# Ledger of designs, part 5: VH-VL binders against TSET complex member tstD (tstD)

Target 1, 154 residues: TSET complex member tstD (tstD), of Dictyostelium discoideum (Social amoeba) (c0hlf1)
Amino acid sequence: MINSLLITNNNGNIVFSKYYSNINDEKQSEYEKLLYQFTKDEWVNSKNEKHLVTEFSGYITVFTNVGDLMLFLCGSEEMDELALSDVFFPIIESLKDICKKKGVTEQNFIEQIPKFILYLDEIIQRGHLDQVQLESIQNYSSLKHDQPIKKDNV

## First folded at step 19 (VH-VL)

Design n3 (from m3 with light chain S30Y)
Fold by OpenDDE, fold request of step 23:
Structure n3 (fold): chain C 154 residues (1-154), chain A 123 residues (1-123), chain B 107 residues (1-107)
Amino acid sequence: as target 1 above (154 residues)
Amino acid sequence: EVQLVESGGGLVKPGGSLRLSCAASGFTFSYAWMSWVRQAPGKGLEWVGRIRSKTDGGTTDYAAPVQGRFTISRDDSKNTLYLQMNSLKTEDTAVYYCTTARYYTRPYYFDHWGQGTLVTVSS
Amino acid sequence: DVQMTQSPSSLSASVGDRVTITCRASQSIYNYLSWYQQRPGKAPNLLIYYASSLQSGVPSRFSGSGSGTDFTLTISTLQPEDFATYYCQQSYSTPRTFGQGTKVEIK
């Protein structure tokens, strides 16, 4: 499950935030600042839009630099790094696409936020459906394996 | 250009009810978190409450003084924000402002304000 | 709740003066602070957000500084249109809270 998506400018200020859990503002504020401080040294040196992965506060976090923005995608432990990256990739591509005319800047992105939200909702919904399907398959398989072999002689 | 226009203010007796409206234009209203801020005559600014976008759950938060008496709602099809005020008190007398945030998400600041509408609660 | 305290409550100044207003939070709010200007009979206008970011369209004579608990709004050279009341506001936690305001009057 995806916990949050954060987009910051070069100063670490939030440009866009999406939380998928009921966290109060104080906790969000703390999380945002601590995450930025924790990752600052890693992404400042990453000039090539490389996907970086870290564990912060018990959550797997994938983050990257696109233009003058930083993107952070945080997932639960149930999502492995690969699964999180699979969701992160289309988010990045969507951001690039909506900003393709003027470039990926804070100002240009802000103007395209409504369109970004539309894409984001679709991506997250699709990812959630895929995860639910996988969990259902795993649960079904586990239930079948736990069925006792009916011995005919009892 | 972003525009917010409040209406519905007026004179009401203590214990009465009043509904304020805020007509929004110049931005995608359905994705924006909206807030109410009030200002008593000759006093400072006081946050009243907020409502999230539908995509963010559409939930509301209120200041303690108005909790249980005021209700914030929205009609995205009409680009309109509402403030239902019940059990009004004299201390609720204020200019009420509709506000929005720049990023269409969590309101870290209020970059757009309406002109305000005056609510007077008096016997 | 986070309490915001401004200083001073009022001040008198002349055109061309340097004006400084301070805001103190009851706890650390990092840079989740905004400054607003309100002219008589008008709605508030955003001046500064995230403690030091200048809002688009705001004159460069306005600047914000600070982090944690102590913040400052500075007007480098006061202009006639700057006589107004100024408010700080924290966005660190809910409920949102404002300072009590600082009225800048003509000397």
Scores: ipSAE 0.884, ipTM 0.938, lowest interface PAE 0.5, mean pLDDT 91
Fold by OpenDDE, look of step 21:
Parts: structure tokens; C-alpha cells; sequence
Structure n3 (fold): chain C 154 residues (1-154), chain A 123 residues (1-123), chain B 107 residues (1-107)
């Protein structure tokens, strides 16, 4: 089961977070900061979209940089690197897709977060992988949600 | 442009009830966590509670002073946040603000605020 | 609950002055700290988030620093529109809690 998806800027500040377990804010905050401190030396020196893997706080964690963002996907102990990668890949593709016009930057991503949430909900449902193909993610997102995606950063 | 507009405030007697509304526009409301913050006259800011987005479970959290008396809800089809206040006390007298954050996730800060609506609880 | 304590509760300053306001948390909150400005009769406005990140549209004369338990808001050169009440707020844990506020008054 997927535990969490975290997206940070280069300073380690949370830009986007999604938890699939019921933990309180304090535990989330601790987890976020400790994870950043634990991994910062590795991803700071590897800003080439390389997928890195570590075990942190009992979770297998796959993390990488995309543009000026860092992505962390954490799975329960029953998940291995391959299983997490299967989930991580469509998430990365979705991020790139929603930011394809302006590029993957913190500013551009924030403007597209509502759309990202739609895609993410198609990829992960109740902590489990559902849709994998970007086209399917796009199609199902469009069908399920008729609400216009509004930008609020301008 | 993001807009939050509170309404429903007024004068109510102790033990009474009141329902506040917050009309949201300019952002995708259904994916945003929403919060209420209040401010007693001449006093500081006090967090009242929050409601998660439906995709994040739609659950609520409340401050201890209002726990069991206040209920936060939302109607995503109307882009409206609500605060149902029951068993009101004089100490509940305050301007009530609805707030949100840009990240449409856990509110790490409140970057948008309504103008507030005044609730006065008095005999 | 995490308690937030601001200092001072009020201060008098003149236009052009450097103003510093401090906020202390009862426990470490890392950088989960925001600063707000509230003018009389108005809603609060976000100034700083994550302790040191300047909110878009906020003048550069505002800055935030600190981590853990001690935080500082600085106004490098006070302007007439800066006379207001300022609040710190932690987002480390629930319930969210605010400092008691610091009123910046004209000298």
C-alpha cells in the first residue's frame, strides 16, 4: 500500500502532500522534515531525474527530481522498489504532462495542482495502483469531473 | 481572482444556533482544504476547525472550545463552506473568517481570507 | 497543543525604522511557521510562510527567519501602511495556534 506522496521545492518545503494513511499532522510534519534531512545529501547531488531508493521509517521510499521539484513516494514494507516504481512512473508522467506548456517548475506546478490531483486520483485509489497509462488517466479524469480547473496563482 | 465571502453572522442569544456560509470563487474549491478562524473583539486569532477535501476523506477537525458544538461542512456543487454553530456561548462572540491555502492540500498556511462575518452572542 | 508566544505585545516606531518581532514556540516546529499582517477592520494577510518564504505581492522590506522554536519577523524600513497587528502561526500540529499578536503603533 502507498503511504504518501510528497512534492517539495529545492529548499525541502512541501509544495504538495498526499497521505493515504490516517496519521495526525504532527506525525506528518515530523515525517516530512526527517525524510528531507535523511535524503537531502543524495538528491541534492543527483539532480538528473535519477530514481533513488532508500528505506526510511519503515517505508521503502523512491524519490527523484523533476525540474526544480523533488518527488517522494513512500510505500509500506510489503512493497518493493519495482512496485513503487510502477506507481511512481505514471505520477512523474502526469506531472510532466500538466506542466508541458511551461515546464516543470514550482510556480507552474502550483497552477496545475487541481489537475494533478485529478490525475493522481486515477493513478492511486485507496492506496493502491489503479491507472498506469497517461491516456487512460487523462480520459478517466475528464469523464469523472466536469468542473472547470481554475488557476488561482495569477 | 480568489474570493471568499462569509455571511450569516448576527446577534444570537446564549444557547442559540447560527449557521455561517462562505462562498468561494476563483479556484477549484472541491480540491481545497478549508478552515475557519475567529477573532473576538480586540483579541487575537483563534483557529476554529478545518474540513478536508472529498478526495482526502472529507473529514473535519475542531478546536477544543468548539468541539461537539460546531460542525463544519461543505457543498462542493455550490462552492460553499459552512459552519453550523450550536449551543452558542458569549465567548463565541467573534468575527469568523473562512480561509484556504493555494496548494489544495494540507493547509500549511492561510493565504486567502474572507472579509469575515460578525457573530455576537449576548443576552 | 503548541503554544506560540510573541514579543513584544506592542511597540511604537517611526516611519523608516527597523522593526523586529519575535515568536517562540513551546516545542520545535521546524519551519512550519507563518506571519500575518492585520490592519484595523481588515482580514489578516499572509506575509511569510515556512518561516522565511515571502508571499507573492508582499514588499521585500518584510523578511522572516528562524527555525525550531525561535522565529523573527523583520521590517527593514517601516512604512506608513505597516502600522498594524502582526501574528505568527504554527502549522506543525493540530490544532493550529497563533501568537497573541504584536501591535505596531506610530510613535
Amino acid sequence: as target 1 above (154 residues)
Amino acid sequence: EVQLVESGGGLVKPGGSLRLSCAASGFTFSYAWMSWVRQAPGKGLEWVGRIRSKTDGGTTDYAAPVQGRFTISRDDSKNTLYLQMNSLKTEDTAVYYCTTARYYTRPYYFDHWGQGTLVTVSS
Amino acid sequence: DVQMTQSPSSLSASVGDRVTITCRASQSIYNYLSWYQQRPGKAPNLLIYYASSLQSGVPSRFSGSGSGTDFTLTISTLQPEDFATYYCQQSYSTPRTFGQGTKVEIK
Scores: ipSAE 0.888, ipTM 0.938, lowest interface PAE 0.5, mean pLDDT 93
Fold by ESMFold2, look of step 21:
Structure n3 (fold): chain C 154 residues (1-154), chain A 123 residues (1-123), chain B 107 residues (1-107)
Amino acid sequence: as target 1 above (154 residues)
Amino acid sequence: EVQLVESGGGLVKPGGSLRLSCAASGFTFSYAWMSWVRQAPGKGLEWVGRIRSKTDGGTTDYAAPVQGRFTISRDDSKNTLYLQMNSLKTEDTAVYYCTTARYYTRPYYFDHWGQGTLVTVSS
Amino acid sequence: DVQMTQSPSSLSASVGDRVTITCRASQSIYNYLSWYQQRPGKAPNLLIYYASSLQSGVPSRFSGSGSGTDFTLTISTLQPEDFATYYCQQSYSTPRTFGQGTKVEIK
């Protein structure tokens, strides 16, 4: 599903991070700085909140600029851009909503992180439930095609 | 205003136990990762361990010298961080600080510190 | 574990001096380095984070530089309140580790 969400300032320094995969701090730190190095020259192309897409370490990452922050959403091995965008767009709208009075700035966002976490957890939990339900439907369809049906005898 | 207040320090014999508390206010404690750092008298700072927020899994990490002897826990309903110290050694004598970062993420630095509580381990 | 080595362990300086303290990591930690000031009998205070970012409320005479393995804290014009012990700390990995400290004393 979703591996991580990163929010950085314009220098690539982490303002907020959330990891859903079980990797240690050292690997998280390596990922954070290598992702910055790989993407920073593309940041000018994210003006007007255009979503940009890159592949990093075999995973698709969507990213964009909002105010003075950069947002990065990294998907699991099987995620494509469209699936990631279904999650990314609500996250961006949540960020704008919590910051609407003062605009999206690093300092205003920091004051609003507890509220952002509430929105983020709802968005991610909904996505996880939808994926579990989809897998159940696919498993049911597969089993239905593969299994004969018999009646019980009296 | 963020406040962190440690308590529970005192004198204890080698092999004994002691529980420290850290009362927190001025931030959403339940979303924060919390850490303990100690400082032996006249010595430098040493990281003891941390506990993640429950929303990030609630798990702990410890420095090697305290692994298996110390337990970090939290009570989010009381906004309180705990350090249970068992099998205490004289080298555990230190001022113990609780710390956090205001950003509710894994700690990239520590911008809030309590004033510390002294633990003395001697016979 | 990442080892952090500060140099010097102590120094003597006068008010008005430029003071430079170095910190070396045993491996690259990128810019995941912070600096703390500890006055006698007090808890540490954050000065610098991400190697060079100044914490709010910290005077501009403090600055940090470096990346990778070598880092420097500079006090451009030492003031009476700056006589303290200074620590670097890495947040690249777990466990978090500190340098052994640099005590800045009155000459």
Scores: ipSAE 0.831, ipTM 0.915, lowest interface PAE 0.7, mean pLDDT 87
Fold by ESMFold2, fold request of step 23:
Structure n3 (fold): chain C 154 residues (1-154), chain A 123 residues (1-123), chain B 107 residues (1-107)
Amino acid sequence: as target 1 above (154 residues)
Amino acid sequence: EVQLVESGGGLVKPGGSLRLSCAASGFTFSYAWMSWVRQAPGKGLEWVGRIRSKTDGGTTDYAAPVQGRFTISRDDSKNTLYLQMNSLKTEDTAVYYCTTARYYTRPYYFDHWGQGTLVTVSS
Amino acid sequence: DVQMTQSPSSLSASVGDRVTITCRASQSIYNYLSWYQQRPGKAPNLLIYYASSLQSGVPSRFSGSGSGTDFTLTISTLQPEDFATYYCQQSYSTPRTFGQGTKVEIK
């Protein structure tokens, strides 16, 4: 599962945030500033959209630079870097698609946030559905030829 | 352009009820977190509460003085935010402002405000 | 709750003066601070967000600085339209809280 998506400007200030986990504003604020503090000196290494990884309290966060924005995707404990990248790539491509005529900048992105949310919700929902399908396959493998699969696939 | 227009203010006796409305336009209301802020005459600003977008769970948070008496709701089909005010007290006398967060995230600041609507609670 | 304390509560100044308003938080709020201007009889307007970022359309004579607990709003060259009450507000935690305001009176 995805815990959060953050998009910041070059100063580490939040331009967009979406939290899927149930944490309060104070904890979100602390996470946002810790993330900036721990990663800011490594941002030069995200040139050419190289994906970088960091870890906070057992949760993996992948991050990269796109234009003048920094993107951070945090996963739950069951997600590894590869699973996170499968979600991260489409998010990055969506950002580029909504901004491509003028380039990926803070101002251009802000003007397009409603469209971005539409893309983001589809990507996250698709990832959730894929997780449900995987669980159905795993349950079938565990129960093969014994019992019918309980959950419906979507 | 973004517009927020409050209505429904008026004179109410203590113990009474009143519902405020905030008509929104110029942005995607259904994706936005919406907030109420009030200001007693001659006094400073006081945060009342907020409601998340439906996709962020649609839940509410309230300041302690209004918890249990006020209810924030939204109707995304009408682009309208509501504040239901019950068990009103004289201390609730204020101009009530509808506000929004910067584009569709939890409020890091309030960049759009309505003109306000006055609620007067007196005998 | 995070308490926000502004200083001074009021001040008088002439057109052209440099004006400085201070806001102190009861705990660190990093840079999750905004400044608002409220002209008499009007709704507040956002001036500064994230402590030092100037909102679009706000004149460059306004600036903000600080982080942690201590913050400053500066008006470099006061204009007649700047007489108003100014509020700081933290967004670090819930509930959001405002300073008590600083009235700036133009002589």
Scores: ipSAE 0.828, ipTM 0.914, lowest interface PAE 0.7, mean pLDDT 87

Design n3 (from m3 with light chain S30Y)
Fold by ESMFold2, look of step 19:
Structure n3 (fold): chain C 154 residues (1-154), chain A 123 residues (1-123), chain B 107 residues (1-107)
Amino acid sequence: as target 1 above (154 residues)
Amino acid sequence: EVQLVESGGGLVKPGGSLRLSCAASGFTFSYAWMSWVRQAPGKGLEWVGRIRSKTDGGTTDYAAPVQGRFTISRDDSKNTLYLQMNSLKTEDTAVYYCTTARYYTRPYYFDHWGQGTLVTVSS
Amino acid sequence: DVQMTQSPSSLSASVGDRVTITCRASQSIYNYLSWYQQRPGKAPNLLIYYASSLQSGVPSRFSGSGSGTDFTLTISTLQPEDFATYYCQQSYSTPRTFGQGTKVEIK
């Protein structure tokens, strides 16, 4: 569903990372630096928090800036830009909310990381549960083949 | 302020066992990845291993020389990191440090260190 | 595993000197390198992270540079309190590895 969230400063240095896929440190390090390299020239286009999209290694990544931070959300094979944005927007709003009185800066965010983790885990868990539950309902509906009427799929 | 305090070091004969503790305060321990680094007397620093936060799976990684002999564990209710050392060898003689980074993620560096506890393995 | 090699292994310098310590990685580690200072009898403390970012509270006479395989720690104007051993450390991969250390002796 969600492969990773990265938050960097404007030099591409990691301030926060969360990986939901099982890749080793070396692969994570390569991804982090290549992603910054491929996206760094797009930052003029990300002003005012416009969500930008790229494809990296076959996965879609949405990214933007908030204050002096850069955020990247990478989805799994089954996610498209719209599905990713549905997860990305609440993450951005949570970041703004926890930082709002002092502004979104690297230093202020670092002080708020424990609070950010709490809300991030809620957002990701909710999204994952919704996907698993939808697949279970679809699988049940397909296998049931009730005649003459189908069971509601929600 | 972040504090890390190691304890449990001492003199142990080869083949013996010893358990080190690291008491942590001043940060959200349960979200942190924790690491052990050691330093033999008069020698350089050597990474021993790490344990992920519970929310990141709680799994461990070890340096090859200690794999299978050392076990890193944590008790989040006590804000305590542990290093169980079994089948100790003379080359395990070192000061053992616990370490972490303030960002609550995989370690990109270590910005907090305890003062260390000495383990001496000798006949 | 990524091997880290520091040079020199030791050096002697006077207060006021410019000191340069180098660190070479056995493969590219991008900028995933940190520098630590260890004073005699004390735990290490972080000086530089991400090759060139200065840790809070570290004097500005310390600086770091480099990327890829070659890295440098510079002390622009050596002070008496800078007598210590310095270590580089890569965080590109697991296991984390340190250089063997550079002992800086004052006078």
Scores: ipSAE 0.831, ipTM 0.917, lowest interface PAE 0.7, mean pLDDT 87
Fold by ESMFold2, fold request of step 23:
Structure n3 (fold): chain C 154 residues (1-154), chain A 123 residues (1-123), chain B 107 residues (1-107)
Amino acid sequence: as target 1 above (154 residues)
Amino acid sequence: EVQLVESGGGLVKPGGSLRLSCAASGFTFSYAWMSWVRQAPGKGLEWVGRIRSKTDGGTTDYAAPVQGRFTISRDDSKNTLYLQMNSLKTEDTAVYYCTTARYYTRPYYFDHWGQGTLVTVSS
Amino acid sequence: DVQMTQSPSSLSASVGDRVTITCRASQSIYNYLSWYQQRPGKAPNLLIYYASSLQSGVPSRFSGSGSGTDFTLTISTLQPEDFATYYCQQSYSTPRTFGQGTKVEIK
């Protein structure tokens, strides 16, 4: 499960946020600014795209800079780095795709947020369905035969 | 071109009810968080409450003075935000504005406002 | 709840003056602060968000600064259309709260 997606500008100001848990605005605001302070030295004003991972508040968070934006995806306690990256990469590619003509900038992204929400909701739904279907296949395979089937966490 | 147009204001007696509407256009209403802000005559601005988009859960938050008396709802098929006001008090007399969050996220600021509709609660 | 206190409550100024309005939060709100202008009989409109970011279409004579608890809106060269009431608003927490307003009048 995904806890949150944040997209910030170079100053750490929120451009887009989505929380999948029931935390109040004050807790969200604290998290947003503390995450910026915790990570800023790794990505602020980077010219090259970096793909980073950290443990923040006991959860795995993957983050990257794309153009003048920074993206953060925080996973739940059951989500490892590989599973989280499987969700994160499509999100990054969706952002690049919707901003192609004018480049990945705060201004251009804001104009494209409705498209981004469509892609994001599809990605989150597909990630949930893929995990549920994998567990169903593994359970079904255990009933028919005793051969391990690789779990797709990448 | 974002437009927000409030309607449904008027005169009502204390204890009465009134429903305000806000017709929205020029943006993807169903993805937006919508808010109500009011202003008593000659006074400052006061946040009333908000409703999340359906994709963000569709839930509401209210300021304490209106909690339990006011209900915010939305009809995405009509691009319309509603404020149901029950058990009205004279203190609820105000111009009511609808507002939107520009990023389709929780409101970090309000960049679009309607022109407001006046609600007068008096005997 | 976060309380927002503006100073002054009103001021008189002439066209061309530099005008400074302050806003203080009862606790740190980082930079989750916006400024609004309201002309008489009109709806508010956004000037500044995240304490210092200028909204599109707002003249560059408006600027914002501050973080934490203390914030400032500055109008560098007051124009006739700037005679209005100005409000700060925090978005750090729910409920959202506004300052009481600062009325800028013709001297």
Scores: ipSAE 0.820, ipTM 0.913, lowest interface PAE 0.7, mean pLDDT 87

